# Designs tried in a protein design chat: VH-VL binders against q10081. Part 10

Target 1, 150 residues: q10081
Amino acid sequence: MSNLEFVYKYFNSLDVKELYDIYLLRTNVFVVEQKCAYPEVDEIDLKCGHLMLRNANGKLVAYARLIPEQQQTVRIGRVVVDPDERKNGYGRKLMLQALETSKQEFSSSKTFVLSSQEYAQPLYRSVGFKKCSDAYLEDGIPHVEMRLEL
Key: E = the ipSAE of ESMFold2; O = the ipSAE of OpenDDE; V2 = 0.75 times the mean of E and O plus 0.25 times the DockQ between their complexes.

## First folded at step 3 (VH-VL; framework fv_praluzatamab)

Design p19 (at its last look DockQ between E and O 0.61; V2 from the best seeds 0.00; counts 0 for: pae E 9.3 > 2)
Fold by OpenDDE, look of step 5:
Structure p19 (fold): chain C 150 residues (1-150), chain A 123 residues (1-123), chain B 112 residues (1-112)
Amino acid sequence: as target 1 above (150 residues)
Amino acid sequence: QITLKESGPTLVKPTQTLTLTCTFSGFSLSTRGVGVGWIRQPPGKALEWLANIYWNSDKHYSPSLKSRLTITKDTSKNQVVLTITNVDPVDTATYYCARTYYRGYSGYYFDYWGQGTLVTVSS
Amino acid sequence: DIVMTQSPLSLPVTPGEPASISCRSSQSLLHSNGYNYLYWYLQKPGQSPQLLIYLGSNRASGVPDRFSGSGSGTDFTLKISRVEAEDVGVYYCMQALQWPLTFGQGTKLEIK
């Protein structure tokens, strides 16, 4: 896992290639792989932070949105690892970095939240998140809300 | 059509526990971003926020009243319940339940309100 | 807690004339995301409050365009371009930047 690079940018600082890579990865996974047609690209992209993990070859291997919300909360969204790059521990690396970056960018934030597909809970638990809701449907897919308090 | 309605006793004695129920329709607490809050208003006075509960079971209480407040939800019944322990005449107020629906960055505001129920605390 | 201060507390207005209500917060309501988490409500006599403005300047559904919200940071203003009889009531500002949610004292608008 040498030469991995995290890059954090807001929407207006993304170059065309970065934006392309993000949207390609998100759509390939959340729309195509998960067979879910929904408005994948939304206005939140314009205001949130974009955390990118790239490997030594410059490939975007993982991504997450950091969404500053009111009430001293940061929502971590669109957490995704490239299907060809899974099982390499990138998910955990991404989440740890997401928390660290959030603390730096949003110093007043005390609460971190995310909507997890049920199968993905172990990843988030590994970095301290806890389930805080019953299952609910999001775009037809079962989810649970998870929270980390600092 | 979204509606909310408060129910519970209209007269409570000091030191007793007040239990209020908010029954709503037109929306569900199983929907992401949806919440229900309680706001009270003493006669002739300003609004005071009490507590919120959300689809994800997240709860928030007024710090000054936290020790006396409990908010719960029954999603299947479309109900939210607020309990206030050890009530005092100062708790006399019209109690409102209201919906909040977090949409993107819109925030946690109240877009639909119940009609309110007047609760008098008196010996 | 964030303290919300409204002025004036009483506002007599002649029908057809404009009205202006001020709301000040003890700290900035401008979030890093660029939005002000300030809301305006109207409580008409004998009724429950109703939402007028969200995020400082956005009219809620069904709210006439004679109502407008402005301001940023700690200073906000609700304006009514031409007051009508149906606008009588108590106006409240509310912040939802952080817990607890807090309201202003209310401004009672009456017809002269």
Scores: ipSAE 0.584, ipTM 0.874, lowest interface PAE 1.1, mean pLDDT 95
Fold by ESMFold2, look of step 5:
Structure p19 (fold): chain C 150 residues (1-150), chain A 123 residues (1-123), chain B 112 residues (1-112)
Amino acid sequence: as target 1 above (150 residues)
Amino acid sequence: QITLKESGPTLVKPTQTLTLTCTFSGFSLSTRGVGVGWIRQPPGKALEWLANIYWNSDKHYSPSLKSRLTITKDTSKNQVVLTITNVDPVDTATYYCARTYYRGYSGYYFDYWGQGTLVTVSS
Amino acid sequence: DIVMTQSPLSLPVTPGEPASISCRSSQSLLHSNGYNYLYWYLQKPGQSPQLLIYLGSNRASGVPDRFSGSGSGTDFTLKISRVEAEDVGVYYCMQALQWPLTFGQGTKLEIK
C-alpha cells in the first residue's frame, strides 16, 4: 500500500505493455466477471486520459479513464479495481486522484460526471458525487448518472 | 431506421400555448448520450435553436425564450413535447425536432431531423 | 452567446465549379480535447436540414466526398470541389461548444 504509484497518460503516450495491462484488467472485470458481452474496447480510448494505479511490484491494481467533454465537463469512466486487490480502499483513492488529475490536466473543468451501476453508488457518494438521473441502460445494464460540481 | 415526426396545431392565436410533440423510432431516450432538440425556422429566415432534453433528463433552453419554454419526455412512448406559452406572430415558424447522440468525442448534434411542421400564429 | 457569421450570404455557382463557404465564430470553438465543435448542415429546397460535417472536418455518413470541412478556432470553411445541381440549398454552420447552440445566418447556394 505504501509504495503505490499513479501514472497518468493520454492515449498516444501509452506504451504497448501499459495498453495491454489496461485492457486485461478491464476485460477481466467488465466482460468476464460481469458477464457483459458488449464491446469493451471502444474509440473513446483513443481520445482520453488513462489513469493507472500500480503497486510496488508494478501490478496494475486500479484504473479509470478521464474523458474531457463539452461544457467544461470531465467524464470518469471504466472505474475498476483488480478483484484480488479489493477492500484496500483503492477505489476511493483512485476516484480522489481522478478528480485531482482532471483539475490539473483539464484546468477549465468545472463538472465531473460518471455512469454508475447501483452497487457502486456508495463509492462515488463518498467522494462527493450525487445522483442526477433516473435509471437508464448502458450495455444493457441499469445505470444512473452522477455529478460533482466544483 | 431512425425517424422523427413533429405533430401539433398548424394555427394558433396570439397569447395561446403551443404544444408540439416529437414522435420518434429507431432509437430510445433510455440510451446514454441520446437527446432530442427543437429548432425552428421562421419563413425565409435562419434556423434558431430552442431546447434540448437528454436521456438523463438534463434540459437546456434558449435563454431568450426560457421563460416561455417547457420540454418534457415520455421515454416509454418515444415522445418529446415542447410547450411554448404566450405565443405571438413572431413565433410563426416551421418547427423541427432532431436527434443528438454522444459516443466518446463523436458528438452528433442533430444528425437526424423530422420533416418539420409549420405553425402559424395569427390574430 | 457565441455569434456565428457566414459569408457569402448568397453564392451563385456554375455546375462543375468549386465553391467555398466561410463561417467565423466570436469565440474559439476548439475544445481542450482537440476537437472543434463546429457543424455544417445543408437544407435543400423544401426539405429539412441534413448534417454534412461534424466536429469541423468529419463527413457525416452518406455525404459525398466532394464536401470537405476545414479550419480551426474561429475560422472554418466548407468546400465543394465540384458543385452539382443537387447541392443547391442553404448551408448553415452551427457551434455546439456551449449553450445556447447558435447557427450562422445561412449561405444560399444557387446554380447560375
Scores: ipSAE 0.011, ipTM 0.636, lowest interface PAE 9.3, mean pLDDT 88
ESMFold2, look of step 3: ipSAE 0.006; ipTM 0.640
ESMFold2 (binder alone), look of step 3: mean pLDDT 93; pTM 0.947
OpenDDE, look of step 3: ipSAE 0.544; ipTM 0.864
ESMFold2 (binder alone), look of step 5: mean pLDDT 92; pTM 0.942

Design p20 (at its last look DockQ between E and O 0.04; V2 from the best seeds 0.00; counts 0 for: sugar tag NDS H56, pae E 13.1 > 2, placed apart)
Fold by OpenDDE, look of step 3:
Structure p20 (fold): chain C 150 residues (1-150), chain A 121 residues (1-121), chain B 112 residues (1-112)
Amino acid sequence: as target 1 above (150 residues)
Amino acid sequence: QITLKESGPTLVKPTQTLTLTCTFSGFSLSTRGVGVGWIRQPPGKALEWLAWIYWNDSKHYSPSLKSRLTITKDTSKNQVVLTITNVDPVDTATYYCAHRYYKGYSYFDYWGQGTLVTVSS
Amino acid sequence: DIVMTQSPLSLPVTPGEPASISCRSSQSLLHSNGYNYLYWYLQKPGQSPQLLIYLGSNRASGVPDRFSGSGSGTDFTLKISRVEAEDVGVYYCMQALQYPLTFGQGTKLEIK
C-alpha cells in the first residue's frame, strides 16, 4: 500500500529521535490508551533489539522488542501498532519481520516465544505461534504463553 | 477507598440456582487490568477460588464447577454477578467477592466481608 | 491444577517467639519474568482474608516488618520474627501463576 521501512537497532545505536518515538508510542498505548500505570521503561531496553516500522513520512507506525534468551530462544515483546495506523495489517507485517530479523540476528535461535493477552492470540496464531500454557496473570491481566518452533 | 459488598440469599434449597451480586466502589471495571472474582469458604475449611472476570469480559472458572458457574459484569453499575446452578448442601459456604490489581509494581488485593449461604432443604 | 501444600497445619506459638510456615507447590511458580507468583494471606478470626505477601517476598501495604516471605520455585516460607497476639488466625498460601488459582490447606496459628 505504502512505502514502509523496517529498522532494527540495539539501544546504544538509537538516536534521540528514535528513542523518543519508541517511548512515545509505547507509553501512549500501554499506559494511556490501556489505562495502566506501570514502569513501562525498563532495563531490558538496554539489552534487547528494537524493531521499528516507519511509513513513507517517517512516522513510527509499529514497534517490537527482540529479546534473546537461553536455550536458543528469542522472546518478542512490547508489540505495538500506532492507534491511528491500525487495521492496515502492520501487526502481522511486524511479526513476520520480527521472526526474520531474529533469525538473522540470532542465527542459532530455534524457538520464539511471547506473552500474549488472551484477545491478541489471533494475530500471533496467524504467523504460526501456538498456545503453550494455561492462562496466567501478569500485572493483573490474563495472558497466555505462545511458542513457535522452527 | 475501595469497597466490595456481597449480596444475595442466605438460604437456598437444593437444586435451586444461587445468584450472588458484588457491588463495589473506588475502582472501575473499565480500567485495564482490573478484575473481580469470587472465592468461597465452607465452614471450618480452606478457601476455594470460584471464578474471575476482567475488564475486557475475559472469564475464568474453576474447572470442577465450570458447568454450574456463570460470572457476568455490569460496568455501569459497578456490579459483578455469580450464578451457581443446581446447588447442593456441599455448596454451603461463606462467599467472598474480591478485587485484584497491579499498579507500579504494587499489588492490590481487596475482599468483601463475605456472605454466608446455607444450602438446606 | 497446581497443588499447594502447607505445613504445619496447626502452629501453637508463645508470644515473642518466632514462627515459620512452609508452602510447597506441585510445580514451579517462577515465571519467566523472574517473579514467583506465590501469595500469603492471613484470615483473622471472624474476618475476611487479608494479603500479607505478594510475589513471594513483598510485604503488602501496612504489613509489619516482622513478616517476611522467602523461597523460589516450589518451596516457600513465611516467617514471623516475633509473634504477637494480633497474629492469631489462619494463614494461606496461594498461587496465581495460572488458573485455576489454588490455595493451601491453611495453617492455624494460635497463642500458647
Scores: ipSAE 0.024, ipTM 0.610, lowest interface PAE 5.7, mean pLDDT 91
Fold by ESMFold2, look of step 3:
Structure p20 (fold): chain C 150 residues (1-150), chain A 121 residues (1-121), chain B 112 residues (1-112)
Amino acid sequence: as target 1 above (150 residues)
Amino acid sequence: QITLKESGPTLVKPTQTLTLTCTFSGFSLSTRGVGVGWIRQPPGKALEWLAWIYWNDSKHYSPSLKSRLTITKDTSKNQVVLTITNVDPVDTATYYCAHRYYKGYSYFDYWGQGTLVTVSS
Amino acid sequence: DIVMTQSPLSLPVTPGEPASISCRSSQSLLHSNGYNYLYWYLQKPGQSPQLLIYLGSNRASGVPDRFSGSGSGTDFTLKISRVEAEDVGVYYCMQALQYPLTFGQGTKLEIK
């Protein structure tokens, strides 16, 4: 049976296999697929929450990190769906869970922010995010800040 | 030509919040790999890194000061702002903002002239 | 935190002679991508710091050829092949392998 499981952990609670799965998924998409030679692993990973979506076989099919910021804000970053698992609605499920988990883990949170490429904006709009900044460049590709207020 | 300039108060009292603004030109925080950070130097002492903010809004803070620091940016104004809450005389230092270009792997390659902030009653 | 230790802390030199400054880190600065995340800065009297060397051995733009960086892992050296009067100031090493970014305590180079 199709049994989806969300797992949320801070870095120090991740086991080695979870960390491997996260970096494999992120690297395959953000570095290999997007052809962006950028240090994908950064120090934010050490001090944030990691939201994982696994299917019934235990495969990591979607991921996001939840970064608490000042001013009652949570940044959702590294939003990714496994390329072979796209068009199953996992991106939307992930974003809805990211919002719910953020409210539970950061009870004072009022504002949610993320950086979006053009292709991902429809997903974020579907869960209530709106553009709120000028464009900025990542490897020549426009990104924009998007924001959701409670 | 990349330039940075620090602005803010030169004298603050203990317990106040120190707000410093870095205004820059010759680059944009919309460019991938670009960041602006803050470093301070107490009189006669070594350099101490405080914080960075990157083009994608990633923020990094010195752990010893993290609870007191906030860094933000306004890309349209070419500005980065650092606040330090509940200042103490040990926060007396020259404060520098500096440019970083990650893809060139250089850190602190262009610096502002610095601004001396004295924390005293 | 990665501790950066410089030696000597004070370095009087005669103009025209070579100078050498050591920097040791409490753990390896060699990243799996093959780079050492070690940086050298000069702060001339009354000025802001300026970048001299990045990634252990690469000279920053506009830095004279007499400056060179070497070393790997935990031990690094900045050499000045022929010291000039304009080279006086405090030299700092810094690591950028992991946060917090940390500096050495500085080496004050002075003309004898």
Scores: ipSAE 0.000, ipTM 0.483, lowest interface PAE 13.1, mean pLDDT 86
ESMFold2 (binder alone), look of step 3: mean pLDDT 92; pTM 0.936

## First folded at step 5 (VH-VL; framework fv_praluzatamab)

Design p21 (at its last look DockQ between E and O 0.03; V2 from the best seeds 0.00; counts 0 for: pae E 12.9 > 2, placed apart)
Fold by ESMFold2, look of step 5:
Order: structure tokens, then sequence, then C-alpha cells
Structure p21 (fold): chain C 150 residues (1-150), chain A 123 residues (1-123), chain B 112 residues (1-112)
């Protein structure tokens, strides 16, 4: 049996410890590691799905949020792997599960989008995303829009 | 799509107060990290930064001009106003407003600029 | 204040040939987050400035790939691999590491 567990919950189904774990992971990477002192928590968290990957010890090792948007589209955001757990393939596993979970939870979805930092583009290409914009700054960090059509 | 436009007097007399309005569309100062800045360019000279204001009302002024500058915003009208007191002929310049962002504690840039408005200060 | 010094101040070029513009800062522009807070703008004749390069080396939207930025710390370079007539104008570097925001003096690029 696999030692990895995916847990998906819409915001109102998260318990307090799950929310704590999500924000600890997100702030440790997006604020502390990336040295971007911009508010990390936003109102989108209240209205989206939260996909968690936990290891056998119960540690949250990867996370993404799944945001239903107009035009049969799901936005995948806040894609993160715990720094101490990198090089275990969790990023790819997370993205594959994010696509499968989105198809299950948002059954009309046909398009998946994300805003990718430079370092993450190879990961997203490996699961079928293609760059669809020029670079832009978000919180002072270069991003590109990437898209996958079913 | 994203546009900014400067408006105000084209001629002012020394000692008067110059008031410039930046009216913009295609973005909002309610968006986190977004701001509007003012930059001027005397005829034939380099660009000079004047002031920035951000979505959270944080403001920054050029130190050499700070005592004469005031920047304010009206988010609901998509407007930013720059006031320069006690002008003199050295303030003759084209004045630009531009959209800016901040990140971290110090990083900013101007990605969309207005067309600029020439202000001449003479008696 | 961080002083930005550009060279050359005037750059006549032959169309189709490369061009290179230098920008030096009086202090390192490398932030502890490993980004260089250095920006390049082009002001074409009779126009407003437009962003070319952000964070030292990234092209802004719509900027042709013949433009490239490089450098780190205190020394930065804007290169145009082959100059076209539309590239004429004044190029400015700007630092945004700390207040006040400061520009270089400008480099006027002209076709010979």
Amino acid sequence: as target 1 above (150 residues)
Amino acid sequence: QITLKESGPTLVKPTQTLTLTCTFSGFSLSTRGVGVGWIRQPPGKALEWLANIYWNSEKHYSPSLKSRLTITKDTSKNQVVLTITNVDPVDTATYYCARTYYRGYSGYYFDYWGQGTLVTVSS
Amino acid sequence: DIVMTQSPLSLPVTPGEPASISCRSSQSLLHSNDYNYLYWYLQKPGQSPQLLIYLGSNRASGVPDRFSGSGSGTDFTLKISRVEAEDVGVYYCMQALQWPLTFGQGTKLEIK
C-alpha cells in the first residue's frame, strides 16, 4: 500500500489543523523562501478546493488549490512542495492528481490554467501544460500563463 | 485596455501650485500591490521620479522635492492627483503618470505610461 | 541615493549591427532574494517611455527577442543583437532596489 495520501476538501470542510498546515507550507515557501513579503492569504481560499498530499508520517508534503472559473475552466494555484521533500516526484504526482480531482469535482471542466513561475515551467510542461502568454510580474516575480485543454 | 492620461494646466506662473490629475482605466487601485507613480522629464533631459502612491495609500516622494509634493488618490474615480507647490521655471517638464507595482520591501517598475503633459512655468 | 551611470550617452549605430549599452550602479542591486532590481526603458522619439527589461534580464510583454539584458550586482548591459530603425530613441536604466527610484542619464541610440 502506498505511504502517500491525497486529501481534497472544499474550504468549509477543512479542519483547523489542515488549514494551519496549508498556511504553514504556503508561507514557508512563498513568503519566507522566496523572500516575498506580500500577503499570502487571500479570499480565494474561502471559495476553492484544497488538495493536500501527506506522507506516511502525516506531514503535508505538497499542496495545490483548485479554483473553478468561468468558461468551464479550473485554475490550479499555490502549487507547492515542502522544501525538505523535494526530489521525490511529489510535484508531478500532485499535478496529475490535481487534474484528476478537477475532472471529478468540476465535471464540466474542459480547460485548466495556471500562473507559472520560472522554476515550475518544466513540471507543468511534463503534465501537458503549454505556455500561452508572455511573461509578467506577479508580486515582483516573473510568471507566465499556462493552459491545458482536454 | 490599460490606459493612463495626465490632465492639468499647460501654463503656470512661478510661485503657483501645479495640480496634475492622472485618470486611468483597465486596472484598479483596489488591487493589492498596484500603484501609480509620477515621473517628469525637462525638455531634452533625463527622466526624474517624483512620487508613488499604492493601493494601501502608502506614499513615497523624491527626497529633493518632498516638501513641495503631495500625492493623493481616489480609487472609486480611478484617479491619482499630484500637487507641486511654489513652482519655478526649473519645473518646466513633461509630466507622466505610470502604473507601478511593489513587491517585497523595495522592488518597483512602471509598466504602462500615460502620454504625458507638458507644463511650462513662466511669467 | 543609488546613482545610475550609463555609457555611452550617445550611440550611433549602423542598421543590422549589434548595439550594447552599459549601466552601472553605485551600490549592488542584487536583493537577498537573488533578483537584481534593474529595469530598462526605451523612449522612442515623441513617445512615452516603455518597459523593455525587468529584473535585469526578463523581456517585457511584446518586446522582440533581439533585446536582451544581462549583468548582476553593479554592472548591467542591454544588448540589441541587430538594430532596426524602430529601435531609435533614448534608453534608460532604472533601479528599484530602494527609495528614491533613480534613472540613468539615458543613452541616445541613433541610426548612422
Scores: ipSAE 0.000, ipTM 0.511, lowest interface PAE 12.9, mean pLDDT 87
Fold by OpenDDE, look of step 5:
Structure p21 (fold): chain C 150 residues (1-150), chain A 123 residues (1-123), chain B 112 residues (1-112)
Amino acid sequence: as target 1 above (150 residues)
Amino acid sequence: QITLKESGPTLVKPTQTLTLTCTFSGFSLSTRGVGVGWIRQPPGKALEWLANIYWNSEKHYSPSLKSRLTITKDTSKNQVVLTITNVDPVDTATYYCARTYYRGYSGYYFDYWGQGTLVTVSS
Amino acid sequence: DIVMTQSPLSLPVTPGEPASISCRSSQSLLHSNDYNYLYWYLQKPGQSPQLLIYLGSNRASGVPDRFSGSGSGTDFTLKISRVEAEDVGVYYCMQALQWPLTFGQGTKLEIK
């Protein structure tokens, strides 16, 4: 646990290996594991923050995007934990760090939002998010909007 | 084709509650990023934002009017309802409903508007 | 609240001539993502407002290229390269950086 490292970078500060690791993890989970073909890589990557969690071996075990929006809102997106590293509490650690990093990077932010796959709601509830919408489809997968106000 | 249409009373007495309904087509409030807002315009005056509601049930109100405003949605009917309590002649205005579609960093703006409905508050 | 101030409030223009409308915000509309959350609307006589420009400089669908938006931070400008009769109406700027959404006073463009 003490060997875990969080790294937060914007796109232009990512090195090739970091970018590779991020895209590999995202595609393996959101495209392959979830059997969903969609434009996984998008222009938001160019402008948002990238939060990476690495273990003692340097492996990217979890990742999230921090997307500053107007109206003092930060959207947390592409939340993912490596399939081989699940059930280690990395998801919760990631979310807590995401909130902390957001407060540091976006000091005026008051609201945090995310689109949660239905099964993932407990993770986000554990850090204070609440469901604020009915279910809807995103790329064919059931989602709900969740919100945390500080 | 996207359309919005406002409906409700055109004449309301002071202290009464004004209820306006926006019925729309060509889009759905079940779509992520979609919202509907209300904007009013007193005769010969500028536009004033009142309230927004979004697909995720998020609501935003004008702070000056928050205590009197309520915005709700019925996704199945493609309707958004705005209520204004304790109306006063100063609330006389053309009321517009408009669509907002959040497209990432493009932000919150109104790309389609209804024709507006004139509401007069008078004794 | 962010205060939006337009100038001039009245703008008589000869057809074929250029027009320029200024919009100033009480605070910067430039977000950390490098976008200005400033929008322009036109309300033609007897009609509903219609979107002209989004994010300060992007023309909405169907908007002629004679319209252009520029500026950043607190100072924005809407320009019409060659005013036509159909451009008559009231122009509004709007900020959507933070709640509440706020509009300028409007600029009434008329043909001389």
Scores: ipSAE 0.249, ipTM 0.787, lowest interface PAE 2.4, mean pLDDT 93
ESMFold2 (binder alone), look of step 5: mean pLDDT 92; pTM 0.942

Design p22 (at its last look DockQ between E and O 0.03; V2 from the best seeds 0.00; counts 0 for: pae E 13.1 > 2, placed apart)
Fold by ESMFold2, look of step 5:
Structure p22 (fold): chain C 150 residues (1-150), chain A 123 residues (1-123), chain B 112 residues (1-112)
Amino acid sequence: as target 1 above (150 residues)
Amino acid sequence: QITLKESGPTLVKPTQTLTLTCTFSGFSLSTRGVGVGWIRQPPGKALEWLANIYWNSDKHYSPSLKSRLTITKDTSKNQVVLTITNVDPVDTATYYCARTYYRKYSGYYFDYWGQGTLVTVSS
Amino acid sequence: DIVMTQSPLSLPVTPGEPASISCRSSQSLLHSNDYNYLYWYLQKPGQSPQLLIYLGSNRASGVPDRFSGSGSGTDFTLKISRVEAEDVGVYYCMQALQWPLTFGQGTKLEIK
């Protein structure tokens, strides 16, 4: 819909409600839904960019964080779509915007990387990522490193 | 390709400190959720878990050995180090390092193991 | 500590015949997330352990389909439908529900 809005901010520019919305979405999916009991909030959040997708009602429907790394690399992490908003194409829209925002905010970037579960690989392939590692298991689900090179 | 390799002394004397290094490739401790653990096996006996360390520096130690164990990491060198103080002949074993994953209140399995290194504690 | 008890401790077998190894835990390994935190490893002679089965019944990558795991709660079984010479070694069960991580005492599978 034409009423979707992307918002990108570094940590120190987030307002309190944005931070609340981000952590609510991340913990509900990565901790509760995925049944993965480890520290979801980490110190990387303090030093990275936060990309938000909101619908017409102001609901946070998708999110990713953009982490600059060495060798002109940007890591896209914590990629998540609200469970009740899935199957609306928001994942692909989020990833396309994440790439464009990374190019603009980290203009020397040449490489984009992420760690993917099996179910998400088609999404990442659809925007140009390719598998670049052997699979490893976490909670019985394969994960792989994926990379996009300019 | 994921590999791990243990290194350190093969012979130590009682009361000394045993220091073992796990050097690995094909993965990094900078990756969220990843960890490395140590397991030992006395000759002809069962496997015994010793310690885990994770990307976020969380650690778990075997309670029976905790006062003698220290586990540390150097993420930039892809290394994990296990130190066992005040060794005695009961610590004679093959020592393995292995890749694992983080869970806050429980453990996880070990999917890739090193070849092991035999350490003998003897006068 | 969760005690893991394997039986038998020694398992002589003729090639081509089935084999079955039991693992019993001192308390349930079934977590509220519906997973059994039970794992099977094989240590072939002179080698390090290798993962065979994770979360009670799932074969690890590259493990032949003649290996299967079953069971839930406190009672688990590893089955080999047709033993081959390469299957000799010591089989261990391990629990990862609770710290410390604990292994069974091992089952030595040998060709007789």
Scores: ipSAE 0.000, ipTM 0.545, lowest interface PAE 13.1, mean pLDDT 87
Fold by OpenDDE, look of step 5:
Structure p22 (fold): chain C 150 residues (1-150), chain A 123 residues (1-123), chain B 112 residues (1-112)
Amino acid sequence: as target 1 above (150 residues)
Amino acid sequence: QITLKESGPTLVKPTQTLTLTCTFSGFSLSTRGVGVGWIRQPPGKALEWLANIYWNSDKHYSPSLKSRLTITKDTSKNQVVLTITNVDPVDTATYYCARTYYRKYSGYYFDYWGQGTLVTVSS
Amino acid sequence: DIVMTQSPLSLPVTPGEPASISCRSSQSLLHSNDYNYLYWYLQKPGQSPQLLIYLGSNRASGVPDRFSGSGSGTDFTLKISRVEAEDVGVYYCMQALQWPLTFGQGTKLEIK
């Protein structure tokens, strides 16, 4: 608990190991585990913030993208917890930190949005997000839009 | 082919409620990133944004007109409806509906427009 | 609200000559993602507006290369290298950085 560390960096500030860890975790989960072939690495990585959660051993256990958008909105994307580190509450910790970090980095932000896989909705609801759309497919996976207004 | 068409009354009396319908084809409001907005233009004057609605039911209104505006969608019918209450002669304008399709950082802009419908508010 | 100010409001042009329209915003339209959320529309006589430029400098589909958008922050310019008769109409800039979306006053381009 006390040994967990959040690190927030933009793309150009990431070192090679950090970038490696991020891409490894994302691909292992979103591509391999979820059996979904899609362009996992994209140009958004170059312009968004990268929130990393590491444990006492330095292992990347959770990650999210913070994407500033128009209209005082921040999109939270690529929310992922390491499969071996699940059920430790890291997801909720990550989301709470994502909101706090967003407020710090984007002071004018009032709205937070994300695209949630259907099964992941409880996590986001736990931190105040509400479903605001019907289900739709994203890369063949059912998703819903969720929103948090501050 | 993407098309939008505005429909509704062309003459409305002051204090009445104006209801305009935008019927579109070639795209769906079930598609992520898609939205429809209303823009009006008084005769001989500039464009004025009124309201937007998106696939995720997100709605945005002009602050000056918010209390009088309501925007809704029927995805199954490919329709978006704008309601303006307590109209006044100052609301006389050509009303356009237009599509917006947010793609990553491309932003909120209108890439396809209806032909517009002239609404006159007069006693 | 972000105020958009265009100049000139009237622009008579001789065919074949270049034209330039200025659009200023009351605050910077440059987002933290390094995009300028400025758009240009053309409304030809008797027609609906049509998208001309998006994100300050990108031509919309079907827009001739004689049109170009430039600028960043609070100052933007639409240029037509060689004005043609079909370019007659009212040009509008629009910001979409913040709600509400706001348009400039419009610039009426006419042929001399």
Scores: ipSAE 0.438, ipTM 0.840, lowest interface PAE 1.5, mean pLDDT 94
ESMFold2 (binder alone), look of step 5: mean pLDDT 93; pTM 0.948

